# VH-VL binders against Tubulin polymerization-promoting protein homolog (tppp-1): the designs that were tried, part 6

Target 1, 180 residues: Tubulin polymerization-promoting protein homolog (tppp-1), of Caenorhabditis elegans (p91127)
Amino acid sequence: MAAAAGFNWDDADVKKRWDAFTKFGAATATEMTGKNFDKWLKDAGVLDNKAITGTMTGIAFSKVTGPKKKATFDETKKVLAFVAEDRARQSKKPIQDELDAITEKLAKLEAPSVGGAAKANAAGVYSRLTDHTKYTGAHKERFDAEGKGKGKSGRADTTENTGYVGAYKNKDSYDKTHGK

## First folded at step 17 (VH-VL)

Design x2 (from x1 with light chain T94A)
Fold by OpenDDE, last read:
Structure x2 (fold): chain C 180 residues (1-180), chain A 122 residues (1-122), chain B 109 residues (1-109)
Amino acid sequence: as target 1 above (180 residues)
Amino acid sequence: QITLKESGPTLVKPTQTLTLTCTFSGFSLSTEGVGVGWLRQPPGKALEWLALIYWDDDKRYSPSLKSRLTISKDTSKNQVVLKMTNIDPVDTATYYCAHRLTDSYGYYFDYWGQGTLVTVSS
Amino acid sequence: QSALTQPASVSGSPGQSITISCTGTSSDVGGYNYVSWYQQHPGKAPKLMIFEVSNRPSGISNRFSGSKSGNTASLTISGLQAEDEADYYCSSYAGRSLVFGGGTKLTVL
């Protein structure tokens, strides 16, 4: 039987932090929602959409909370354990190491971040967001090959307001068919 | 073939910091599941696990020595470095770096360096 | 962390079977299946012989087998050969630490 992974933190301290996340957007909440759970893990850098995904956390959360869809502190610990187990199946690390990695990250986070979902690997996302070579669609047209903004010329949808709907194949054919 | 080799000073004075380097080949620390550990063995005594570093830079330490140990990796050089502070004669030992057995959920070491004897002088 | 307990020495004649015991507690050997065994010849690095109580790495002879009962793990070497003369160490991983036994010197008579 795989040894039950233990938590290497002080429950009282972590519970305070947990409470802050539990009450994020819901001041009277006493149980943590799946959304706030994910926020907690994202803010801590645990949920990175690579090693640990929202799908993994969602499954673990649902497994513990069922129809209630809210978790007590103790239930949250169970959810974390399941997340660690799931990650361990992929990484082939001991479950305890995965759990410790999660809990160490969580322990470093004191409070929910207000506004910036972004401190995840901000460097990586920023690098991707600022990498003009990876821009697709309308964004690609706004920047030159060197990553410099084309200004107005890049934003000007020169939609020639020709008054014709783009799919109209018979543009300017009227005079050819009816011109005396 | 997997190979590991330890390098560093063989003589260290008390209170100094011991720095050992493990250079390996045949595997990469960029590969998921890969880990490299450090162990030591005092002359005529039993083995002792010191630290482990994973491909994702997750670091694990012996609880008794955690405060004195720092493990790091350079994936591009295929190197793992162990630093031990406040060295004492009791730390005299052969130091080994080893490859963690892959596809396992434990701390098993399947490939070892030859070891390097570090003597702490009085 | 408390060291695992091994006999200091065991001996056997060629062709015989010998068993080395490794005794821990319910918090390590008895609690988990993270027991491993290492062989070490003089002046050489340890060699992994058994992991997860009874699994052999590739290339390890089937003469080596591992088992566990209660808080005691056992390494059995069948068909003892001269080359088996070495020190043997058991280890147990208990979640946050890896602990070793004191080692057993095996002499082939």
Scores: ipSAE 0.895, ipTM 0.959, lowest interface PAE 0.5, mean pLDDT 90
Fold by OpenDDE, last read:
Structure x2 (fold): chain C 180 residues (1-180), chain A 122 residues (1-122), chain B 109 residues (1-109)
Amino acid sequence: as target 1 above (180 residues)
Amino acid sequence: QITLKESGPTLVKPTQTLTLTCTFSGFSLSTEGVGVGWLRQPPGKALEWLALIYWDDDKRYSPSLKSRLTISKDTSKNQVVLKMTNIDPVDTATYYCAHRLTDSYGYYFDYWGQGTLVTVSS
Amino acid sequence: QSALTQPASVSGSPGQSITISCTGTSSDVGGYNYVSWYQQHPGKAPKLMIFEVSNRPSGISNRFSGSKSGNTASLTISGLQAEDEADYYCSSYAGRSLVFGGGTKLTVL
């Protein structure tokens, strides 16, 4: 008998995450809908509509849940296994590798994304946030050209009580433009 | 024709990080199904699989060595790099990079580099 | 993961058939049909001879054949030739790893 593909995660930990997705939009739900399953996979970057499609996931989900159209945690694991098998037919990877790739992605996701904002790769967001060349407004003034913080001097709102808004470049230009 | 060649230091001190580079030709890591693996063989001993990287940047490691291994690819340069940390004399071996047989579900390696002997000594 | 078990050495005369066994467990040889065999001459890289238990890569002689029963895979070399003298390694997928046998030295007498 061919050894069944195994899961490389802790069930207890993943179940907590699974619960969050199961209850997404349905606070009292104890079983996961196909929609929430797809959301889970999409948010995790597993469902990408290229390698793994909504059709693939839908077929797998239906195979396990039948007319019930809802999955327990254990049933969800079965669905994931079927998705991995289906993907493996195309990729020619071992089923275990496909499943591991899926489960690794899922394990990194802690909660459902709200508002379709692609969870900016935390790394990407962090890189953008740490890229001083992309700093705008008050943040730009806090750092020198080399990205080093100016310390207190960069934070000192020298509110020169000049009555002009700090970013106003035309300070004292009124008289020049209006002929006095 | 598929060719692979290993490059890197041939002498490494204990506790250091070993970095090996596989440069290949005749195939691309942008092609679906393609994989490049690293294996090693201590002198007079059996083969051991270390790691595998796929075209889609999926990475697989030997469970026993996973904590010490990092595999990466540069598709544009046709290179795969293996890093192994905390090197020990027991890691003395000939290191091979190899092309994974395509259109198969297993870990089969049909084309191999010549191998590079890495000696770990104080 | 435990190494697959191979005989240390096998010998045969030219023209004879020899068989090398590779014994694993239900987690590797017995669990999958992903057994492979490699030939290695001294100072050379391994050469894939058999994959998926019994398939030959292009260019491999039909004198090489593979089979499996239970937890034991076998490589048979028919019509033994002097050039067949080498080390032979079996390998099997083991779920999340690739495991190898200890190798068999084949001597052609």
Scores: ipSAE 0.903, ipTM 0.963, lowest interface PAE 0.5, mean pLDDT 90
Fold by ESMFold2, fold request of step 23:
Structure x2 (fold): chain C 180 residues (1-180), chain A 122 residues (1-122), chain B 109 residues (1-109)
Amino acid sequence: as target 1 above (180 residues)
Amino acid sequence: QITLKESGPTLVKPTQTLTLTCTFSGFSLSTEGVGVGWLRQPPGKALEWLALIYWDDDKRYSPSLKSRLTISKDTSKNQVVLKMTNIDPVDTATYYCAHRLTDSYGYYFDYWGQGTLVTVSS
Amino acid sequence: QSALTQPASVSGSPGQSITISCTGTSSDVGGYNYVSWYQQHPGKAPKLMIFEVSNRPSGISNRFSGSKSGNTASLTISGLQAEDEADYYCSSYAGRSLVFGGGTKLTVL
C-alpha cells in the first residue's frame, strides 16, 4: 500500500531483521526499545554521531512512542521518517533522499553485530512458532529447526495507518529558510 | 566562481558503456550540502535528469534509467563520473553536469557545464 | 512525452508581460514546493531563473517571478526584452525523481 510508496524496502524481509534487534538482550521482547533502535542504526552505519546523532534518534523515538517508550515495527518506520526529516533540515536534501539513504543501509545489515547476537538471527523463526496464522500447520520436517526457540507472538503490521508518509509531500512549503 | 566541464567520447557504438567525466572548480564535493548532477538533452528535445551524487556519497538515479547508471566521485580530483551501460541510438544527446543549489531542498541546478554531445551510431 | 505540461509557444512585444504555465500532478508540482524554471538560449546550457516556486538566484532580474496554485506553476516575465527570447522549461521534484516540462518557446516580437 502507501507504505511501499514511502519506504523503499520489502517490509517482510526488514521486519525479520527488526525483530532480531528488538530481541537483542531481551529474547521475549515484542516491541523495540530506544536502545535497540539506536543499536540497529549504529550497526548499519546510520547513527554515526556526526550526520545522525543519538540526540536526533532519541527525539524522534520519543515523538512516536511517548510514555510507552517502545515501538512496534510500524511505529519504528515512523521514527525513521522523523529521523530523516530532522536530518533533511540540516543537509537540505529532500526528506525522501534522506529516508532512502537510511533504509538502504538498514536493508543491507543481516544481524546485530555484538558477539553472541549473531546466533539470535533466527528470532523471526521463534515468532513464527507462536504465530496464530501458522498454528494449524503440521510439520513433517525432522531436524530443520534445531535451534527452536521460545517466543511470543509477533505483531505483523505492514500498513501505514498514520498517513505521515503522505505528509512528506505536503511539508515543502514549511521548509523554506529565508531568515538569517 | 563555480565552473564545470564535461569530457568523454563524442561517438559511441550501440551496446557499449558510455563514461563521462565532470571536472569542476570553485567548490569542494567534501563540503556538506554540495551535490553534482547529470542531465541530458536529446537534440531539439526536453531536458532529462539522470543522476545526482551528494558530498556524503549518497547517490540518486532516475528510476527509469537506474539499472543502466552508475555515478561516482573523486573529491581529491574534483571529478564526478557517470557510466551508462547498453548504449542505444535513443541515448544520443548533449550531456551536462551541473552543481546542485546548496541551500534549498529540491533538485535545482544553478551552475552547468557547457555540455558535451554524445552521438550513438547505428 | 513530458511529465509536466507547458504551452508549446508564447509571444509578446517588448515591454509587455507574459506568463508561462506548467501543469503537473499531486505527485510533483502539487505535492512539493520544489519547482524551478530554466531559461535556455539556442545552443547554450540551461540557466536557473527560479527555484522553490518563487525564489530568484542572485543576479536574476526582478522581471522574472514565479508562483504556484494547486498543480500548476507559472513563470511571469514582465517588461519583455529581446534577450528574453529563449526556451523555458519548468521542473519539479517528483519524489525520488526530477521531471521537466516539454518547454515553451518565447518569441519577442
Scores: ipSAE 0.745, ipTM 0.892, lowest interface PAE 1.0, mean pLDDT 82
Fold by OpenDDE, look of step 21:
Formats: C-alpha cells, structure tokens, sequence
Structure x2 (fold): chain C 180 residues (1-180), chain A 122 residues (1-122), chain B 109 residues (1-109)
C-alpha cells in the first residue's frame, strides 16, 4: 500500500485555525461547510483559481462529506489530501509535496479575513497605508512632506473664513477671469 | 538537447558559505512540472540528494541539511543557485545539478551536469 | 534518513544475468513506487536507468529491468556486457526526501 501522504503540521495548532473558519458566519458551527472551506483555502492562497480551483476543492469536499455537506476536522484533512492528489495529477509532483505546499500556506493563516480586504500582501497594503505620499484629503494634511505627523496643527480645521471652500484652487481668480 | 553545468568555487574554507550555480539549456523553469535538483557525492561515496526547486518556486530540501541550504532560481537566466552555509570538510564532494524527469511523480533525474568538485580545506 | 541497503559488489560473466538488490523500509522503498536506479561509470555523472520501479527512460537498453517486492527493489541486468561494469545506485522517494543506496560495484568478469 502506498504510504498515505502525511500532514506536516501540528494538529492542535491547525485545529484552532480550522475552528475559526468553521465558525465564520456561524458561531455555533462544529463542522465546516464547503463555503467556509473554500474561504479558508482562498484566504490562505491555496485556492487561486489557477492551480487549485473551486471546482477541484468542491469535488474533493463532496467526495468526503457526501449529503451531509459538512466536514469534521478529520474529514477536512481527507478533503485536503484529495485536493493535493488532484493537483498532483496536473503538476506531476509527489502528492506529499502538494500537500506540504497546501499545509504550509494554511499554517500561515490564523483567522478568516473580514470583508473584501483580500489580505493583499500585508506588506504591500501596509506600505501603501504608510506611504504618506499617497495620502489624500484630510490625511494628507496631517503629515508633513517627510511623513511626520503635524500634530494639532495638522488637525486644526483652520477654516480661514475666506469664503472659499478649502479645496478651491482658483481662489482670487474671479477678477482675473471676469475682467472687469 | 538538455544540458546543465555547475559553476562556483572549487575550494572553500570551513564555516564559509558555498554558493553554486547551475546553468542549464534545453528547457525552461517556467514550464509546468519542471524541476532542477542538486545532489552531491563525496569521493568514493554514495550519492546524496540536497535540494529541488520547481518551476513554481516550490523548494524542497534534504531534511538533514535543510537548515544549511537555500535553493533559488532565475528563470530568465536559466540558472539555479544553491547556497550551503557553515561548510565543513565533510561537505567535500562532487556537486551535481540535474534536471528532474517531468513525466513522473517522483524525484528522478534524467539529465545531469558534469559535476564540480568542491574541496573544503582550511 | 538511513541509506538504502545494497550489496557492495556483484559480478558476472558476459552474457549472464545479474540482479542487484536494494532494501529499504516501509517509509521509502516499501511505501512508494518511486524507486530509481542510476548507473555511474568512473569519473562520470550518474545515468538514470530505471524510474518508478520498472520504467526505462528513452534510450536505455531493455537489458535493464526493475522490480520491487515489499521493501526490496531489484535491478536486473540481462545479457551482461563489458560496458555494464559500473557503480549502480538505487534511490527512493521517502516522503520529504530522496534517499540513495550505498551503491553496488558491478564487475564483468
């Protein structure tokens, strides 16, 4: 019998993650739905719609769960193994290598992402969020050219009562354009 | 025709980092299923697998040497690089890079470089 | 990971058939059908002779055949020729590693 592919993870640690995704949108859930399974894989970057597709994961999930359409932790492991097997048929990698790749990605993710914020490369999003040169509106005024916070002066709506809306670039140009 | 060639220092001092480069032709690491491996053979001794890198940048290492090994690729240059840290005289060997057989699920190497002898000596 | 076990040497006369054994464990040879054999002449790189227990790469003589039973793989060389004199190494996938045998020196008498 060919040695079954083994999981290169700590079951207790992964179970915590599994629980988090299992309970996503269903606080009392004890078994993982296909939807949450796909979310887990997607959030982890396993399901990429290229190498591993929703069809692949769906088929694997159905094979294990049948009419129940929910998976226990152990059943989820079986599903992952099937996904790895399916991927291996295409990649020609050993099943173990595919499974390791999947489990490594899953191990990096601790919890479900809330809202459309695809965990873009946290590094890229953080870099964008911390790039003061990309700040617009009120946030731009809070930081100097070097990205240092202006403190109270950057928050003070100095409404200069000039009668012009602060963002109006053509201040005092009325007389130039409407020649007297 | 597939060809591979190893390059790098032939003499390394203990504790240093060995950097070897495999330059290949006849295939691309952008092709699905393609992999390049590193193996070594001490003089008069058996072969040992070191590392494997796939087209998708998936990397595999010998468990016993994993902490010391880093494999990387430059697809545009058709190169694979192996770095081994904390070199010791026991690491004296002929180092080979090899093409992984693509029509199988295992780690089979169907094309090999000529190998480069690396001697570790103080 | 422990090396696969091969006989240190085997010998045969031209025209004879010889077999080289490779013994592993249920975690490698016995666990997978990913056994391969390499031929190596002195001063040369290894040459893949057999993969997946019994498959021959293109260009490999049909005199070379492979089999497996339990934890033991075997390479058989039929119609032994002088050019077959070389070192032979078996290998097996072992889950997260590739393991090799110690090698067998084949002498053609």
Amino acid sequence: as target 1 above (180 residues)
Amino acid sequence: QITLKESGPTLVKPTQTLTLTCTFSGFSLSTEGVGVGWLRQPPGKALEWLALIYWDDDKRYSPSLKSRLTISKDTSKNQVVLKMTNIDPVDTATYYCAHRLTDSYGYYFDYWGQGTLVTVSS
Amino acid sequence: QSALTQPASVSGSPGQSITISCTGTSSDVGGYNYVSWYQQHPGKAPKLMIFEVSNRPSGISNRFSGSKSGNTASLTISGLQAEDEADYYCSSYAGRSLVFGGGTKLTVL
Scores: ipSAE 0.847, ipTM 0.937, lowest interface PAE 0.5, mean pLDDT 90

Design x2 (from x1 with light chain T94A)
Fold by ESMFold2, look of step 17:
Structure x2 (fold): chain C 180 residues (1-180), chain A 122 residues (1-122), chain B 109 residues (1-109)
Amino acid sequence: as target 1 above (180 residues)
Amino acid sequence: QITLKESGPTLVKPTQTLTLTCTFSGFSLSTEGVGVGWLRQPPGKALEWLALIYWDDDKRYSPSLKSRLTISKDTSKNQVVLKMTNIDPVDTATYYCAHRLTDSYGYYFDYWGQGTLVTVSS
Amino acid sequence: QSALTQPASVSGSPGQSITISCTGTSSDVGGYNYVSWYQQHPGKAPKLMIFEVSNRPSGISNRFSGSKSGNTASLTISGLQAEDEADYYCSSYAGRSLVFGGGTKLTVL
């Protein structure tokens, strides 16, 4: 199912990307926070608050991490598989197709955005990953003003995803004929 | 009332690129869940899945043919196009485009075009 | 050489029930509930008869039913009629692909 779904990427290469996002804003971090997980998905265009929402990613993250609230690389892969599973219930695509769509987008993004959208191709290595995660000058003040005022729980909108399918299959996003 | 129709050359030479167009009506590729697939059937042989394109432009290809296939869509023209490079006599088959069954998982094709026979001569 | 194995032919008399088998592996029929069956009359495009192992599309007779056990899926046709004479293909999702059986020719006697 979710945890058994196969990833269409090179684990070693993706783990480098995962490490960069794990250490975003915390150079000593070894496990990924939910905030940085959502940043990874947002920077890659996966978390768009249309097809895949912050509520969906938050539920998947909590399901895997429980009270620890941070994820190893292998646990992050499980979170991605649960996000794909949840999206598949809405899209009616196979879970593997949704997971592959997610992983294709994540694999193209090599580093976190630190002061604007980063578009790094495979032509070069982002060799400033460690130094960039501790740049406290203009970048910190710029992001901190926005991030500090909102926090993780303070996203501008919550996607109105009317009813989850729950444990049942063969449904769209509507679970019964009901008013709001 | 979903209908699909394949169009393109019926006779091609080896090494050429085959381009097939699926023109459809009764559904839109902008509708969530919608997809169009391509399949083929060599004379007297089993069906073979080639590719699928979803409404959100997600594209899936048969792993054995992936390096030779490109699928694309033009939502405003109600068209899906399949290109297959480096055509070989083994590619002689009837080619079908088909609508993916809505509100289901997996690759199920509920409406099919009539098919077009593509013969590869050498 | 098809990924899924079907009998080459089956036959039955009108009014009888017949079953067509489709055997795959744990990577397809056994690993997913994404099995389908197609009917194909000579010179015509395939018609979807069963999807998701046992579901019928709208307009498909309830004489057609599907099931699976382990790595083998089955199509059962009850109350066999002359119009049921056709080739039948099973298919299964196989992770990142769709695989088909070699087909079964159903003859109605």
Scores: ipSAE 0.686, ipTM 0.858, lowest interface PAE 1.2, mean pLDDT 82
Fold by ESMFold2, look of step 21:
Structure x2 (fold): chain C 180 residues (1-180), chain A 122 residues (1-122), chain B 109 residues (1-109)
Amino acid sequence: as target 1 above (180 residues)
Amino acid sequence: QITLKESGPTLVKPTQTLTLTCTFSGFSLSTEGVGVGWLRQPPGKALEWLALIYWDDDKRYSPSLKSRLTISKDTSKNQVVLKMTNIDPVDTATYYCAHRLTDSYGYYFDYWGQGTLVTVSS
Amino acid sequence: QSALTQPASVSGSPGQSITISCTGTSSDVGGYNYVSWYQQHPGKAPKLMIFEVSNRPSGISNRFSGSKSGNTASLTISGLQAEDEADYYCSSYAGRSLVFGGGTKLTVL
């Protein structure tokens, strides 16, 4: 829940976009694969293979999902927090600044992009299936609602936060001069 | 070696937009990790952080002032600009631009301009 | 209004050690190791003395040291000198903001 409190977006609104990427290429999927996670970040301009690479996202995804190799929405948020942490180690920005930069880019993206002529028709239909008016309204109002995250169990967070909490506490330390 | 200097109006009327320019030398805003911040200090009062812009154009603003602030940069001119809208007398302060310390995570400012006093008429 | 609490003033004699406290909350001083201290002489810009709780920038005397315990950070100045007489401000990252203490006037007697 600590990681969810750090997200600057509307969970319900973003969950719709997450669902669209989760179902990309698999209409009945309910949990996000690593491939679709990387597609989401690539389409949003987050995974650019310069500042944030597929190696970074793959490591973060595996750390959260382990042998399951699929992520719920809440697990996906934890993956994003690890990506931000890894990026922050390089950029020397606070982790929160890197996470906010990521979430700002993801919040602007409506739906998966498609390539090829046959998929152009699906892209048009797919774009109309997302509620763009809800996105713009919810995005504008999110600045006013910083108090509490929505739609998460505090009890489940305790059992799943053990590794995440430990990484957070240790990763606050300055490590630039001791890396080599 | 690193130097910064603030420029802009010294007297501003309420409701106007304040535009301040930071001109610097000894570093580039194209270098990874680099950032320039704006802070202010009302006469006899504590410092207040306003905004920060990073080399990659990522921008952070004080939450209480965000709706009134815009920060931007011109890397080729070694300049950072802060605009503050709807000025009122409470905004009277010395305004500083400052270089962000590049070998640490937090918001630390190791080189400062001399400051410019902006007085807002009542 | 100040997010961090500092004593209004502190005094000491030349050669003495003094400590200035800076008390915040678990959302700033207690929650991050991103505490800094600034020295400000009258009419001058602030000067960074300590960052990351205890680190000194290049060129800062080792007479200045920083620490924290819980929600309270401390600046210790050993071997007080006349030129140490100034205002001292603590600052801490606070999640999406930078917060400052109200300042402490150090007088060297």
Scores: ipSAE 0.700, ipTM 0.861, lowest interface PAE 1.0, mean pLDDT 82

Design x3 (from x1 with heavy chain D57E)
Fold by ESMFold2, look of step 21:
Structure x3 (fold): chain C 180 residues (1-180), chain A 122 residues (1-122), chain B 109 residues (1-109)
Amino acid sequence: as target 1 above (180 residues)
Amino acid sequence: QITLKESGPTLVKPTQTLTLTCTFSGFSLSTEGVGVGWLRQPPGKALEWLALIYWDEDKRYSPSLKSRLTISKDTSKNQVVLKMTNIDPVDTATYYCAHRLTDSYGYYFDYWGQGTLVTVSS
Amino acid sequence: QSALTQPASVSGSPGQSITISCTGTSSDVGGYNYVSWYQQHPGKAPKLMIFEVSNRPSGISNRFSGSKSGNTASLTISGLQAEDEADYYCSSYTGRSLVFGGGTKLTVL
């Protein structure tokens, strides 16, 4: 599995957010479903069905989870890394920049939206249905843009900007700047 | 054809906020893959990368300076703005804005403004 | 203290070849193929000479070539000309940042 040092967030803070989405519609759940994964990405503005689509997230999720169809927190991080890799092939940004863009949006969101009919479990399946015209059975390829495998890594995480970053930290996350 | 020009104050006092504007022509920040970065060079010293903004509003900052920097764009005016808070004499440098080389995954800057010297008085 | 190590100066005569080294770590030069080289004449902005270790932007002479081995990148200038006299900076992506060498002053004798 990908090391936590590859993500620009505080695992403990984000795991609290992840837990809230994991339990949306299933208070006893301990692993995240694909539906709640897509809800997290939609509520955060990551899954916009333009740059990142429900087809991309669905394929990434099933590749990581296989027959289990549910993801631990660490497995969810792998799904996010795969989505970032797929997006980077289109945008030509470094994979790390795409992953950081995703994680920044996810870390800002405290909890699932609770209002209206949009919280129904069926919302995830309808979202994926509307996207099938954008993708034909894709020739997904592993891409070697950065000269290192899929993930970025460093020797160790060190905290830079601690005084300044701490002043901007809210409940959601803090910025980690080293070791990746 | 691609040109960039930095503008802003040339003399600032410690603790102030420095605001620099990059005005460019010959490209659009609406085009996928496009980005504009800010860099600086203290007198007689090496270059230092500060920040980058992409066409899609994604923003990247030097980790050591992130808490002091804000980058933004106005695509309709062909402008990118950098703000740096709590200015200190060590921030005295020539500041450059630069176009990010498109169609490549790295941080490469192929067109640069002429630079603007910002002096922070003691 | 520059993040990447370059020699302070290099010199050569017209027509010769010279090489400028840029040594980093496995976290930058060694870990990514995102190395670039910039030329800077006095009082001027930097000019991108090489990107992605060895690629030349349009309009850059093929006298300029780049390579990398392990944690060290190299810029080679063949057929040295008077106008090549300038400062040269290497840079490398680090996963979330861009770091530069301290610069090398090239003197054409």
Scores: ipSAE 0.637, ipTM 0.835, lowest interface PAE 1.2, mean pLDDT 81
Fold by OpenDDE, look of step 17:
Structure x3 (fold): chain C 180 residues (1-180), chain A 122 residues (1-122), chain B 109 residues (1-109)
Amino acid sequence: as target 1 above (180 residues)
Amino acid sequence: QITLKESGPTLVKPTQTLTLTCTFSGFSLSTEGVGVGWLRQPPGKALEWLALIYWDEDKRYSPSLKSRLTISKDTSKNQVVLKMTNIDPVDTATYYCAHRLTDSYGYYFDYWGQGTLVTVSS
Amino acid sequence: QSALTQPASVSGSPGQSITISCTGTSSDVGGYNYVSWYQQHPGKAPKLMIFEVSNRPSGISNRFSGSKSGNTASLTISGLQAEDEADYYCSSYTGRSLVFGGGTKLTVL
């Protein structure tokens, strides 16, 4: 029996991520579902449908969790060990090397990706979200050309009773266009 | 036929970075399961494993030397490079690159270069 | 990294059988079946003789055999020949590293 390859020494960091994914979509969850497990691996780039497939992960998950279909933190480690073992049969790497590679990828994730946001490097998404030059619509009006918030003046639909809707840039241009 | 050959400086000063290149033939580091390792042997002393690089860019280092080692590959040139920083006279050794045995799950090296003696001296 | 323990030297006469021991711990030799043996002649690169405790690579004589019990691996060379005179190193994967023994000098008398 190949000694169950242990998780990397940084269990604390891995556990933090495990908790985050365990609670994804279920704030009170204490055990990880197969779906969230696959999400975690997919988001981490471990599950790539080439070297490691959803079938591999599903089989491993079922072996450990059985009819419960949920895994504790320790059970999740066992699942990953089985995944690593399965991968090792093909790669001919030691199981521990496979497990280490998986763990390293998992540990790099900070949080589960929410919906359609592509694996955009969280850094890239934040940069896009903070790039005022890419703001469109009402958001564009909240910031000046330098990206500084206009405060209340940018939020206040100051209905200037001038009869023109606040975003109308052609105020007082009527006389210029109609030749008086 | 699998062959490997080490190249690099044979004399290095303390605190410098040692760069060694392994050029190999008879196999490809793009093939699944393939790995190339570096080992060294001080004169009259035992062998020591340094690093291993796999075809998929997975890199493994000796824990004791990890902070000083960088292994890389150029698959197109059939080369693996090892860099070791902060060299000391204790690092004087014959350095070997070797092919990892692909038919097993361990770190077994079935083909070796002839080795290159690196002397560290001020 | 804790080196595996080997006898410094062993000797035998032609035709005899000798055994070289390699003692580790439960974290290396005793924990994995990733023990290997290398033969090294003076001024030459090591040659893989045994892998996975008892497997011989292609081209290696059947006079070389490997075994393991507990934390001790053994290399046995039967029908000792003059050409067998060399240094022998055991190694073991530890899950995180590869460790070697101190080597054994085999003299053929």
Scores: ipSAE 0.863, ipTM 0.949, lowest interface PAE 0.5, mean pLDDT 89

